# VHH binders against h2kzm9r124to488: the designs that were tried, part 26

Target 1, 365 residues: h2kzm9r124to488
Amino acid sequence: RFTIDTSRAKSNQYVVSLCSKKIGIIEYPDGRSDKQPCDVYWHNVVLSDMNKIVTSPQSRVNKFPGMTELAKKISLTHSISSMQKLFPDEYAFYPNSWFLPAHLADFHAFYRKAQALGKTEMWFIVKPDEGAQGTGIYLINSPNQIRNVDQRQLVQEYVADPLLMNDKLKFDFRVYGVIKSINPLSIYVAREGMARFCTEKYEKPDSSNFKNLYAHLTNYSLNKANEAYVHSNTLQDQTRGSKRLLSTVFHQLESRGVKTKRLWHDIKLILVKTTLAMLPEIMLHYEHHFYDSTGPQCFQIMGFDVMIREDGTPILLEVNAAPSLTADHIVPHPGRTLLEGGQRVRSIVDEVIKIPLVRDTLLLV

## First folded at step 5 (VHH)

Design s40 (framework vhh_8ghr_2)
Fold by ESMFold2-Fast, scan of step 5:
Structure s40 (fold): chain B 365 residues (1-365), chain A 125 residues (1-125)
Amino acid sequence: as target 1 above (365 residues)
Amino acid sequence: EVQLVESGGGLVQPGGSLRLSCAASGFTFSYQYYIGWVRRAPGKGEELVARIYPSGGSTSYADSVKGRFTISADISKNTAYLQMNSLRVEDTAVYYCATGEFEIEKSGDYYFDYWGQGTLVTVSS
C-alpha cells in the first residue's frame, strides 16, 4: 500500500490529504516517526537539498532540483531565447525579451531600429526577477523610463492586442502541466485550468492609462484587491466571475468562432516546447542530486500562464514551479480590507480544477 | 493491449431510438478510466457527445444531445452504453467509443488515449 509524507506540503496539504484519502494512500501529515521512507514526498516548494530528503530509490518527490530558479523569468528567458536562435518559428510564442543590465544596449538598439522603421507605438513590460504578485511590474514605451537600470530585471515586449470577451476584460489561462519523468521525458497536461480576468476594461496602452494595472495585468493578488473583483463560489458564476474554468471560457470562445481545438493543441505544444527548452538544465540538476538512481525520483506540477492574441495565437507569459493548490480563499469582512483578515470560504472553481489534478498526479506516480 | 469494440449502430427513422455498446478489454472500469462517445458527422467535424467516469458515476453531455442521450457503464460487464432517444437526421454520424486514463492527458496524444473503430448511425426517413 502506498504512503505519502505531506508534512512539508504546507498550504497545499488539504487538497493532497483529500486526494490521498480518496484513492487509499496512507498519509503521514506530521512525517513518519518510524524513520522508514514514504513512497511519495509532497513539498510546497523546491528544496536545494532534495537528495537528503529523498534517500530511498523507491521514493518520489513532487519537485525537481533547481526547478524554482529554472522557471524564473531570467533563466526561462535564457532557455527559450537559446531555442529561438535555432528554431525561431517554433518558439515564436514567447515575446521578445531582454535581460537587464546585460542586454540594455541590445534593447536600445532594437528600440532605435523600430522607431526608424516607423513603429511609433510600442509598449514593453518591465518585470523584476523576484516580482511576485505584480510587485515592481510596470509598462514603458521608451527605454529612458526604465527604473533603476542597473538592477536585474526583464524587459519584454508587451502584448497590446489581447483577445477579449464581451465584457472587454483582459484574461489569461493558468494551464497545469505534470512532468512525470525526464528520462524518458513524460509530460501530461490537465484538461481543466483557470481563466483569470482583470477587473477593469482593457484599453490599448497610452499615456493616460498605462499606470492602471487593474486593466493591464491579470495577476490574481493584484486584482482581488479591486472593488470590482467578483469571487466565483459556484459554477453558475462562470460568466461573470474574475476566476473562471478554462473549459467554460473555451466554450464561449468556440461559440464566437474561435478554433478552440487548434488553440488547445497550440497551448499543449507551448507546454511541451517550454519544457524541452528547460530540459538540459533540469537534467543537469537532476543528475547532480540523483546520480546512479534506479528509476525516476521526481515529478512535478507546473503552472503555465498563457494569453491569447486577438488573432487566436497563444503567447507564454510565465512559468510557475510551485502553483498554488489551495481550494479556498479569504473574503474580507463587510467594510474591511483583505489586510485586516477575513473569513475563509470554500472555492468550488479551485476544487474542480485542483482535486482531479492532484488525484491524477498521485495515480501517475 | 487496450481494445474497444462498438456495436448497435444502424439505420433508424427520425424520432426512433438506438443503444450503442462499447465492450472494453485489456483494462477494467476503475477510478483510473473515463469513457466517452465521440461522433464525426459528414462535413461537420468531431464532437464529444457524452462522457462517464465509471467509478464515480459522473456524466457529461454536449448541449446538442442533452436530455435525449444517456451514457452508462456496467462495471461488472466492462461495457459502456449510449442510449440515444428522439433521434434526428443531424445525429447521423460515425460514433466512436473512446477511453482516457485520467482527466490529464499525455503530451502528443489525442484527447482520449484509446479509440474504437467506430459504428455508423444513419437517421433517415
Scores: ipSAE 0.013, ipTM 0.431, lowest interface PAE 8.1, mean pLDDT 80

Design v01 (framework vhh_8ghr_2)
Fold by ESMFold2-Fast, scan of step 5:
Structure v01 (fold): chain B 365 residues (1-365), chain A 125 residues (1-125)
Amino acid sequence: as target 1 above (365 residues)
Amino acid sequence: EVQLVESGGGLVQPGGSLRLSCAASGFTISDYYSIGWVRRAPGKGEELVARISSSGGYTSYADSVKGRFTISADISKNTAYLQMNSLRVEDTAVYYCAKGEFYGSEEYWEPFDYWGQGTLVTVSS
């Protein structure tokens, strides 16, 4: 029988345990007492010594060595920028980007050229390398507004023309890709994903609104803090929830005349092309850890954040190497904030997305 | 039984410095955990000041303290630190050390599972 060690799955353990039970996998939630290898090891994070954990050639772990760093804003931008030099049309889905402090002069030159060409208002988004939740992210319209220019941070063109639904809230899609193997390369795209909505109506950035991140950033942890954030109680009401099913939003877009089959195809290509851009670095880390292995030892679920422009063009915003697989949300205790936790409440939207995702991933490996 | 014990709080003049320590017991600081500093001032809600994870060296700071405060962790001592420089009157608060799980995931707002008792920092004349 197929076996899985979920002792290091942490908050993701609930969904993995549920799926393992449904498909007949024997789970060891505390690890094996006999110290024999499992067929699958499910971890929440990439560990530096993964080759000591996965010692059997028939075992697999749900993380690639080095992937946490490779998916971070600076490394991801470097990988994509390298491909843009060779294939500019193929990698046009990623915004113009500058590493600080290294490329500060290039950013100034770009801005100066744009001003000389008569562009009256351009906005840029500044993303600290360590600000994964959207904390520390801010908008600027001039290079002199950059805070702490000596710190590692990313500056990107801000996409000011997002496609909006009838509620005028900016949104992005979290799309899940599964890398089954890298030699040979095998990637699957999950059919269901998440649409994540801002909590305040979108307006083009100006001096009066650029600090209102609730209108400009779709980040889940940021928007969840706003009193306007709405948890969906049922799947039936997808019109008001801040987190909605990708399939539902796609049906709404199709009803409005958006070419959703082409959009989905382009999104799938973004996932494939982004993985290809990262592949050389992934292979170097993989070979370092598993140089003596005869078969695939790693697989991984990746999250891709994709925004849609008003013309229907998808744009990649971020890649997450450890997307949350939790299927609940937290209601704070009376008089306390979300940072202290609270009562865990079942999230049906997350279950519909994440249970099939994990189930199908386990069936693939 | 996880415990977090804060120390290093006290009275300091504006422009001064303090270093807070958070001694952890019942778990080892590792790739699976984040440690954060959360402050609470009278009449105000709580604010996440800084967070660190040993996984990939992730750190983050509130805009109000960025460039002035530095979070660090000493794995050998199982202790996290908050170095506070250029202190302002508005930094006056009770500072709590808190532990949560770390996944590097922005979808999961990682609520802190365990909290210390807090240490008072007063910035005044």
Scores: ipSAE 0.015, ipTM 0.484, lowest interface PAE 7.1, mean pLDDT 80

Design v02 (framework vhh_8ghr_2)
Fold by ESMFold2-Fast, scan of step 5:
Structure v02 (fold): chain B 365 residues (1-365), chain A 125 residues (1-125)
Amino acid sequence: as target 1 above (365 residues)
Amino acid sequence: EVQLVESGGGLVQPGGSLRLSCAASGFTISDYYSIGWVRRAPGKGEELVARISSSGGYTSYADSVKGRFTISADISKNTAYLQMNSLRVEDTAVYYCAKGEWYGSEEYWEPFDYWGQGTLVTVSS
């Protein structure tokens, strides 16, 4: 029987334990006392000591060496930009991006060229190169609005033409990819994902509304703090909840005449092409750690944040190397902030997404 | 037993500097755990001013302190620091050291599950 070490799964341990039990894998939630290798090691993050842990050729770990840094804004933008130079049409799904301060001059040049071509209503999103929670993110329509040009930050074209549902809330899709191997490359796309909704109605950015991040950013950490945030306590909340099933939203889009089969195909291509852009760096780190491996020793669930334009075109916003696999959410205690914790409440939407995702990933390895 | 002990608070003039220390015991500062500094001033809610995971590999700051405050960790001493420069009257608060979980590029920081007793910082002429 297969064995799994979940001692380093941390917040994701509950879902992994549940799935292991369902498919008959023997779990060691505190690690093995006999120090014998397990068939699978489930880590929550990429660890520097993976080569000490995954010592058997038959063992696999759920993270690729170096992947945490490769998925971050700087490295991802560098990887995709390199591919855009070679294949601009194939990688048009990623917004034009500039890392400051290094690319400040390039950003100014792009802006001047856009002005010369009469594109005067462009907006840009500025993201600090610190944490992934949307802290300090803001919108600009001119380079002189950047608040500290010497600080490390990413500037990207803001997608001002999102496809909206009847409630007029901006949304994106969190889509999950599973990289089974990198040599040869084998990637699977999960059939289910989540649609994450803003908490205030979207309006095209202008001088009066650009500071209303609850209308412009789909970021979960930001929106869950708004009093208008609606937890989906049942699957029947799919028309009102701030977090909904991708399949349900796709069905709603299909009923509105959106070509959802083509959209899904294009989203799958985004996942594959993004992984291909990252692949050379992934292979370099992998070879350093597992140079004498007789088989694939790494697999990984990746989260991809995809926005849909009004014309139905998908755009990649972010990649997450350690997407949360928790199936609950925390409601703050009355009169306290979320920083002190709260009551953990089951999230049926997260269960429907994440339990099959983890189960199928374990069956795949 | 998880314990966090703050030190380094006190009275300082506007424009001055202070370094707060948070000595951790019962766990090791690493990629699985984070240390944050949260402040609370009279009449105001909690503000997360800085958070660090690993040995300085991942940090975050509130906009109000960016460029002025620096969070760091010394793994050998299992201690986190908050270097506070160019202090302003509005930085006056009780500063708490807190431990939480951090899982790299996960979408969310976990809430803090252990808190220190707090140290008072007063910025006054």
Scores: ipSAE 0.039, ipTM 0.504, lowest interface PAE 6.1, mean pLDDT 81

Design v03 (framework vhh_8ghr_2)
Fold by ESMFold2-Fast, scan of step 5:
Structure v03 (fold): chain B 365 residues (1-365), chain A 125 residues (1-125)
Amino acid sequence: as target 1 above (365 residues)
Amino acid sequence: EVQLVESGGGLVQPGGSLRLSCAASGFTISDYYSIGWVRRAPGKGEELVARISSSGGYTSYADSVKGRFTISADISKNTAYLQMNSLRVEDTAVYYCAKGEYWGSEEYWEPFDYWGQGTLVTVSS
């Protein structure tokens, strides 16, 4: 009886179709020919007017209006910075950040104050506002090193002392949150996530190594292009894989004396507090589109990128409003690159993470 | 039935300019698609030069072309463009127009699903 339209799910359609079949949802992969509404509309992203997607009060869509913009680097930084002014201790999990050119003077002032206090060796990461997947990112240790100062870009404090495993590869966690509703706010945190590893050994940034992005950036899109990238072919071999289960890494951290129960609690608080920082803007957009709604019409899977400092404290790096739900990787054809595609090979790690995530999300709505 | 047809390639002197066009048919360029320009020099691998997601406001450029090349799309003509300024000998390559899914997140990535035939750009005296 329950119906889902996956015609706009794009690359995510495979996992959503698989989960729909497993739980008995009737899927319309090309949309409904009878023009009747479905119970659920699954999109990879939503940029258009939500009222044209959800026309029935009984229908739900997997995106909140405005969320794509609110999760971007600039909007996220504005939301969290506003909360840091009011609640600095509660929002200390987000690195100091400046959007250029608007905050250039503030960045210079911060740098001068840090230098006056004897803080030498501070590094910053520069990310273009236009760009994704690690492209155009570089490290600096002085404001004078910023390229094209008038360009829209984010400057953010770089954590030079990340927690490392025995292989000395830098990593972060992709943690998934599901926003079931915003009135009242209801968030679920997925029990499984992804640990994403750099492909070259980490060393503190210095003049000899700061250009080696394969050692400094954990981005999947960047690292999968490196010859050193290792796909995990089995769940047993996660000590060398560039993409590992969060639970596996947590067990390894616990064996090394890390207080993983407290770490997980703090990570869950980061997801909740970040959503609270975004909530006023989300509610404003939601009311604009669903003013007369008597029940929740939106739900959304969000990706949160969390790094662990050497002292064990988690910090938020990025929020993704459209995290990839694909459960395969692409092996390029001989003599070709990933840009042209290739053979799609099942990713066991992605299946273990994403199939339960999508299945449970559909069961929640 | 989806087709991408490139035009505007040719011979140009160093420091010159060219504008490549990519005429799309069988689909409408929209915020739910991305258009990329990928180049391949003889005997070398592909390089993603520029990418645009139409209404999402996302553009990206390879470091080698940033500040010199500009990608744009004209929805009314269903055509994407690559404006190439201050051309260098090393920009010599076959330039392909390619269509992919909407691009807007660091981890969300899919290969281009449709490719044009390519257009040759030669930068030489």
Scores: ipSAE 0.315, ipTM 0.652, lowest interface PAE 3.4, mean pLDDT 83

Design v04 (framework vhh_8ghr_2)
Fold by ESMFold2-Fast, scan of step 5:
Structure v04 (fold): chain B 365 residues (1-365), chain A 125 residues (1-125)
Amino acid sequence: as target 1 above (365 residues)
Amino acid sequence: EVQLVESGGGLVQPGGSLRLSCAASGFTISDYYSIGWVRRAPGKGEELVARISSSGGYTSYADSVKGRFTISADISKNTAYLQMNSLRVEDTAVYYCAKGEYFGSEEYWEPFDYWGQGTLVTVSS
């Protein structure tokens, strides 16, 4: 009998429970009352003590040790930058990036050189290292606009030439990769993903619009607060919803002349190349925690945020070690905020993406 | 049972400092929880002023308090803190400690599922 412990699945529990029932896995939503191990442990985040929980060599957990830190913007940037020195063309999909305070002088030098070459307008995005869900992010067009230069933060070239649809809303793709094992390396890319749209029309950054984050950032937590945000409650809402199926957007791009088969191939290569850049550090953490393992003990769903340039070139923006697997959204009661909760409303778009993703992941392990 | 007990509120002059404490019981601060400080002025809506993942790996602050307030957690005492510096009259509110699910670089988050009773902070000359 195949068994799963979902006591640490938290917000993932609903989808994992649904998939477990569908494929005949015995679920322990509060953990086992006996002293027997489960075949799978599903956690919503990377836990520091999972090697104490996953003690049987036949058991698997849905997270790699250390992955939260490795996926964070500074560690990710370091890993990709190391590869860019050896393979600059292969890793050109990641924007020019500077970690502050260490690389402040390099950033100034880059800016000065670009000015000397006649660049009249350049924008950069500043991301705090400890900021979550888009908080504290802002745009600059000069190094002297950086706040608190002594604090850990990432400065990254802002991609001002996004591909837009007829509604002129900026969007990105959340693409899911599943690392089944690292020795040997086995990666799967989910065929369905999410297109996430801004809530206000995009205009190239200038002094009048650079503070309008609703037009410049695709972040869900930011955009859901705007009155223009549209929840998609049916698949037929794919032309208006702020979240749409990747496959639907790909069909719309293909009808506009975008080479979508090449685009998808390039996106899959970004996922593989990014994982390869992270792999040495993943292996070191894995060996430290599971050195005595006779088989693979970890697998993981990773989220990759990919933007498309006007010329059809995909760009990696972020990697998420614990992407949200929730299939609902919360509507606050009148006069209340989301902080206190509210009515949970089914999200059919999220279900179409996340139920097959979790089901197929469980079938792979 | 889960309980959150706030302390450290009181009357302070503008420009002063206070440290709020949130003592947790019924659960251990760990990687799968988050702790937030939410304030409510009488007759006004709620504002999330600071949030920390239980491991300390991620923090967030409202723009109104960024650079003035610092959130931290002491796992050995099972207690979260909000250090409030350079206090302003508009910081006057009841401050609630709240427990939620872990947060990180994820787009989506869950609301807070357990709340303390609140502690009053009055900033007045």
Scores: ipSAE 0.268, ipTM 0.634, lowest interface PAE 4.0, mean pLDDT 82

Design v05 (framework vhh_8ghr_2)
Fold by ESMFold2-Fast, scan of step 5:
Structure v05 (fold): chain B 365 residues (1-365), chain A 125 residues (1-125)
Amino acid sequence: as target 1 above (365 residues)
Amino acid sequence: EVQLVESGGGLVQPGGSLRLSCAASGFTISDYYSIGWVRRAPGKGEELVARISSSGGYTSYADSVKGRFTISADISKNTAYLQMNSLRVEDTAVYYCAKGEYYSSEEYWEPFDYWGQGTLVTVSS
């Protein structure tokens, strides 16, 4: 019978355990005491000792070696930029990006040329690299506004023309891809995903509003903290909540005249093309760990953050190598803080997205 | 074994500065962890002072410390820091370093699953 080791699943434990039980997989939540291999090893994060965990040719682990680093903004930008030089039309879905301090001069040159062409008020988003000194993400409209120019950071063209719903809130989609294998390459796109909404009305960036991140960034942790945040646990909330089902938003977009079948096709192509851009580096790390393997030993769920322009064109913002698979949220007990723990409350929206995702992933492998 | 060790606490006068350090062992600070500083003053509950994701540049601060405190991480030293400026008597507390899981730039797992032993900060004349 099929077996799964979830001793390293951590916050993924609830969803993975539920799916394992539903499809008849034998779970070892504390690992096997007999040290025999399981068919699947489920981890919450990419670990360096993958080859010590997956010792049997029949076993699979839910992470590729090196994927954490490859999905990060700098490595992702390098991979996509390499493909843009060879196939500029195929990789036009990624915004113009500059890695600082190395490409500061290139960014200045781009800005000067844009001004010469009459684009006098372009905005850029600045994303600090890991280990930054507390500098968060911020918007600029001039290179002179960059903070700590010597620090490793990404400057990227800000998309000021997002498609908006009737509530005028900016949103993006978290789309899930499953890499079943890399040799041969096999990728699946989940049918359901998440739409994440800002908590304040979007207005094109200007000197009065560019610091209002609640209107400009769709970041869940940022927007969850705003008092205007609406939990999406009912059908009513799924049509107006801050976190909604992708299918619900697609239905709303279709009703407004958006060509949603074309949009979905283009989004799937973004996932495939992005994975292809990353593939050479993934293969190098994979071969280092599993050079003598007779079949695929890794698979992985990845999150892709996609924004839609006003004209219906999708663009890639970010790739997450370990997207959250939690399907609950914690409500503190009366008179206590969340940090002391609390009551776990089911998130119906997350369950609708993540239970089929994990179930189908386990069925694929 | 996962371990978090705080240092840098002590006695300081109002208006002064301190930098707290949190040395991590048993794991490498990565993009899938969040590090936070939580304080407890005598007779008060826990307060989350500051939190950082190890990648994506997300930081958050309690309203009581915004503009005065800065959280950062040094991946090479496997250490997180809390720079505390313009300290007030009300900042007197035991400060704990805590680690939680972080799976995307926009989503965090709460509550924290590992805690340090704490370091005392006293702000008095």
Scores: ipSAE 0.012, ipTM 0.389, lowest interface PAE 8.6, mean pLDDT 80

Design v06 (framework vhh_8ghr_2)
Fold by ESMFold2-Fast, scan of step 5:
Structure v06 (fold): chain B 365 residues (1-365), chain A 125 residues (1-125)
Amino acid sequence: as target 1 above (365 residues)
Amino acid sequence: EVQLVESGGGLVQPGGSLRLSCAASGFTISDYYSIGWVRRAPGKGEELVARISSSGGYTSYADSVKGRFTISADISKNTAYLQMNSLRVEDTAVYYCAKGEYYDSEEYWEPFDYWGQGTLVTVSS
């Protein structure tokens, strides 16, 4: 029988355990005492020593070596920019981006050329390399507004023309891809995902509103702190909730005349093309850890953040190497903060997304 | 058994500096853990002042301490540090070292699952 070690799954253990039970996989939640290998190892993050844990050639682990670093904004931008030089039309789905300090002069040159062509109302988003979960992100409309120009950071053209729903809230899609193998490359795209909404109405950036991140950033950690944030405790909240099912939003877009079959096709191509751009670096790290492997040792669920322009074209914003697979949210106890924990409350929206995702991933490997 | 032991707290004048240490045992600081410094003053809630992934790849700071505090980790000593500069009276609090799970994910923040006993920092004339 098939066996899984979930001792390093951490916060993701609940969903993995539930799915393992449903499909008849024998789970070792504390690891095996007999020192025999499991068929699958489920880790929450990329471990630097995973090749010492996954020693059997028949075993698989749910992370690729080095993937955490490769998915980070500067490494991702480098990979995509390399492909844009060879295939500019195929990689047009990624906004113009400059990583600093290396590309500061190129950014100034781009800005001067745009100003000379009369494009005076351009905005850029600055993402510090050291920041996580939206921390330290800000908007600029001039290169002289960049803070700490000598520090590692990404400057990226801000997409000011997002497609909006009737509530005028900016949103993006979290789409899940499963990399089953890299030789040959085999990618599966989950049919369900998450739509993440801002908590304040969108207006094009200007001097009066550019500091209002609740209107400009779809980041969950930022928006859940706003009192306007609406938890989707039922599937009926899909028209008002701050987190909604991708399928529901797609249905709403189709009713407005958006060509959703073409949009879905283009989103799937973004996932494939992005993975192809990252593939050389993934292969390099994989060979270092599993050089003598006779078959695929790794598979991985990846999160892709995609926004839609008002003309219906999708744009890639970010890639997450360790998307959360938790199916609850935490309500702090009276007088305590979330930092100390609280009551875990079931999230039906997350269950509908993540249980089929994990179940089908386990069936693929 | 996972333990976190804070040290380096004490009395300091406004404008002064302190370095807090967090000695970890029962686990090795590595890239799959996060270490945070959380402070609590009487009558105030908890504030996460600084967080680091053990690889040093991600750090974050509360706006109230940004530019004044620096978080770091020394893997060889299995110890995390909080360098506090330009201290203010409002920085007076018990400072806790806490260990949590690291996510490279914007959807969810997990609470810290292991906490030290805390070290008192008093900023007073």
Scores: ipSAE 0.318, ipTM 0.659, lowest interface PAE 3.1, mean pLDDT 82

Design v07 (framework vhh_8ghr_2)
Fold by ESMFold2-Fast, scan of step 5:
Structure v07 (fold): chain B 365 residues (1-365), chain A 125 residues (1-125)
Amino acid sequence: as target 1 above (365 residues)
Amino acid sequence: EVQLVESGGGLVQPGGSLRLSCAASGFTISDYYSIGWVRRAPGKGEELVARISSSGGYTSYADSVKGRFTISADISKNTAYLQMNSLRVEDTAVYYCAKGEYYESEEYWEPFDYWGQGTLVTVSS
């Protein structure tokens, strides 16, 4: 007799509704009219007033207070950089990173030292603090190429030697973690994830190709707009699709001699270590919102973007506090962009990933 | 009934300024929605120029307009604005106001579900 309020689930409501029905949870898609609390509240984003919505100590909400801000590139980098100073080997999975304008001098010093050591082919990725879904991101090979140096932005060492598949498309893994509780920390890693592929063949960055973001950035939002983007409409088309199952790609990597059991173990450690780096700030926000709470009131699905170096070592690129749980894709109308929508088409890859993820998350709470 | 009504378009010389307005009805700008400005020019297709999260005040801009355009919202008037400065011939387009889901994440991206009729901006000498 468990109840769920999905009135704030928005685009994620379909998958949550499907899973709730499957496991026998009573859903209120428009909220409860009787003002009684639900056992679970499913939100698509962190809301500032969630402690006023989640008032019963028996209720759970699928977001931690402050998590959206903590997962953003500047805050994430600050948390991980603090841990890198204490445990440089344990947090080597995150690329060297500098906040601008605060760390501009440190970045210049790093670059000068690298040049003195003969590293003349070094590239960096610049991510403006203003902007999302890959917008405003660009590559540089000299500090003098930074646009608007006084603006808040992240400069990060670009890993120019990614592991490639036979199609020579750069890819990353979207891996899902479920934080069940923070005191004590309890995190689960989803069995299945997504491999996200660039839409143009990768070449090491140079003066002729560094502006081709379709070859250098794996962002789904960027790549789905390219005419070369291939939707994975069947499980049998795992060799050409721009989204593929993590398990399928892992089998292909194993066939190429990659030690996939060690790789998976290292990826799980990245999720745990990253969450540990963020934990003090998460706990501070949680205590502020749920000061009088007698039990755990929050859980959350987190997305972790991990690329693999050519030597097989995983690198964390990004953390998403509100990963999309939609199980369809949009085919734009002829001559139109995805901005206007289009025909929604079932995505079997997303269903295979996201239905078990949401179902198992609901069973955990 | 959700409606978005654009105004403020017109003819302007290069280097000039225009302010576009988007009057919203059927919803409140502060209620979990994002508002974007999308432009369409002959031969170029559609470009998301600017977006604001009505709940969180989060803003984003296309690289082509960053530093020149500013998106804002006036909750008391239930109206969103696009202030366009240092206009170029390349900014000539029909500008649409559009409403979408509340936006706070680098991956949380959805199409706009409601659109205005558009307002023409012509930048020409």
Scores: ipSAE 0.231, ipTM 0.598, lowest interface PAE 3.8, mean pLDDT 82

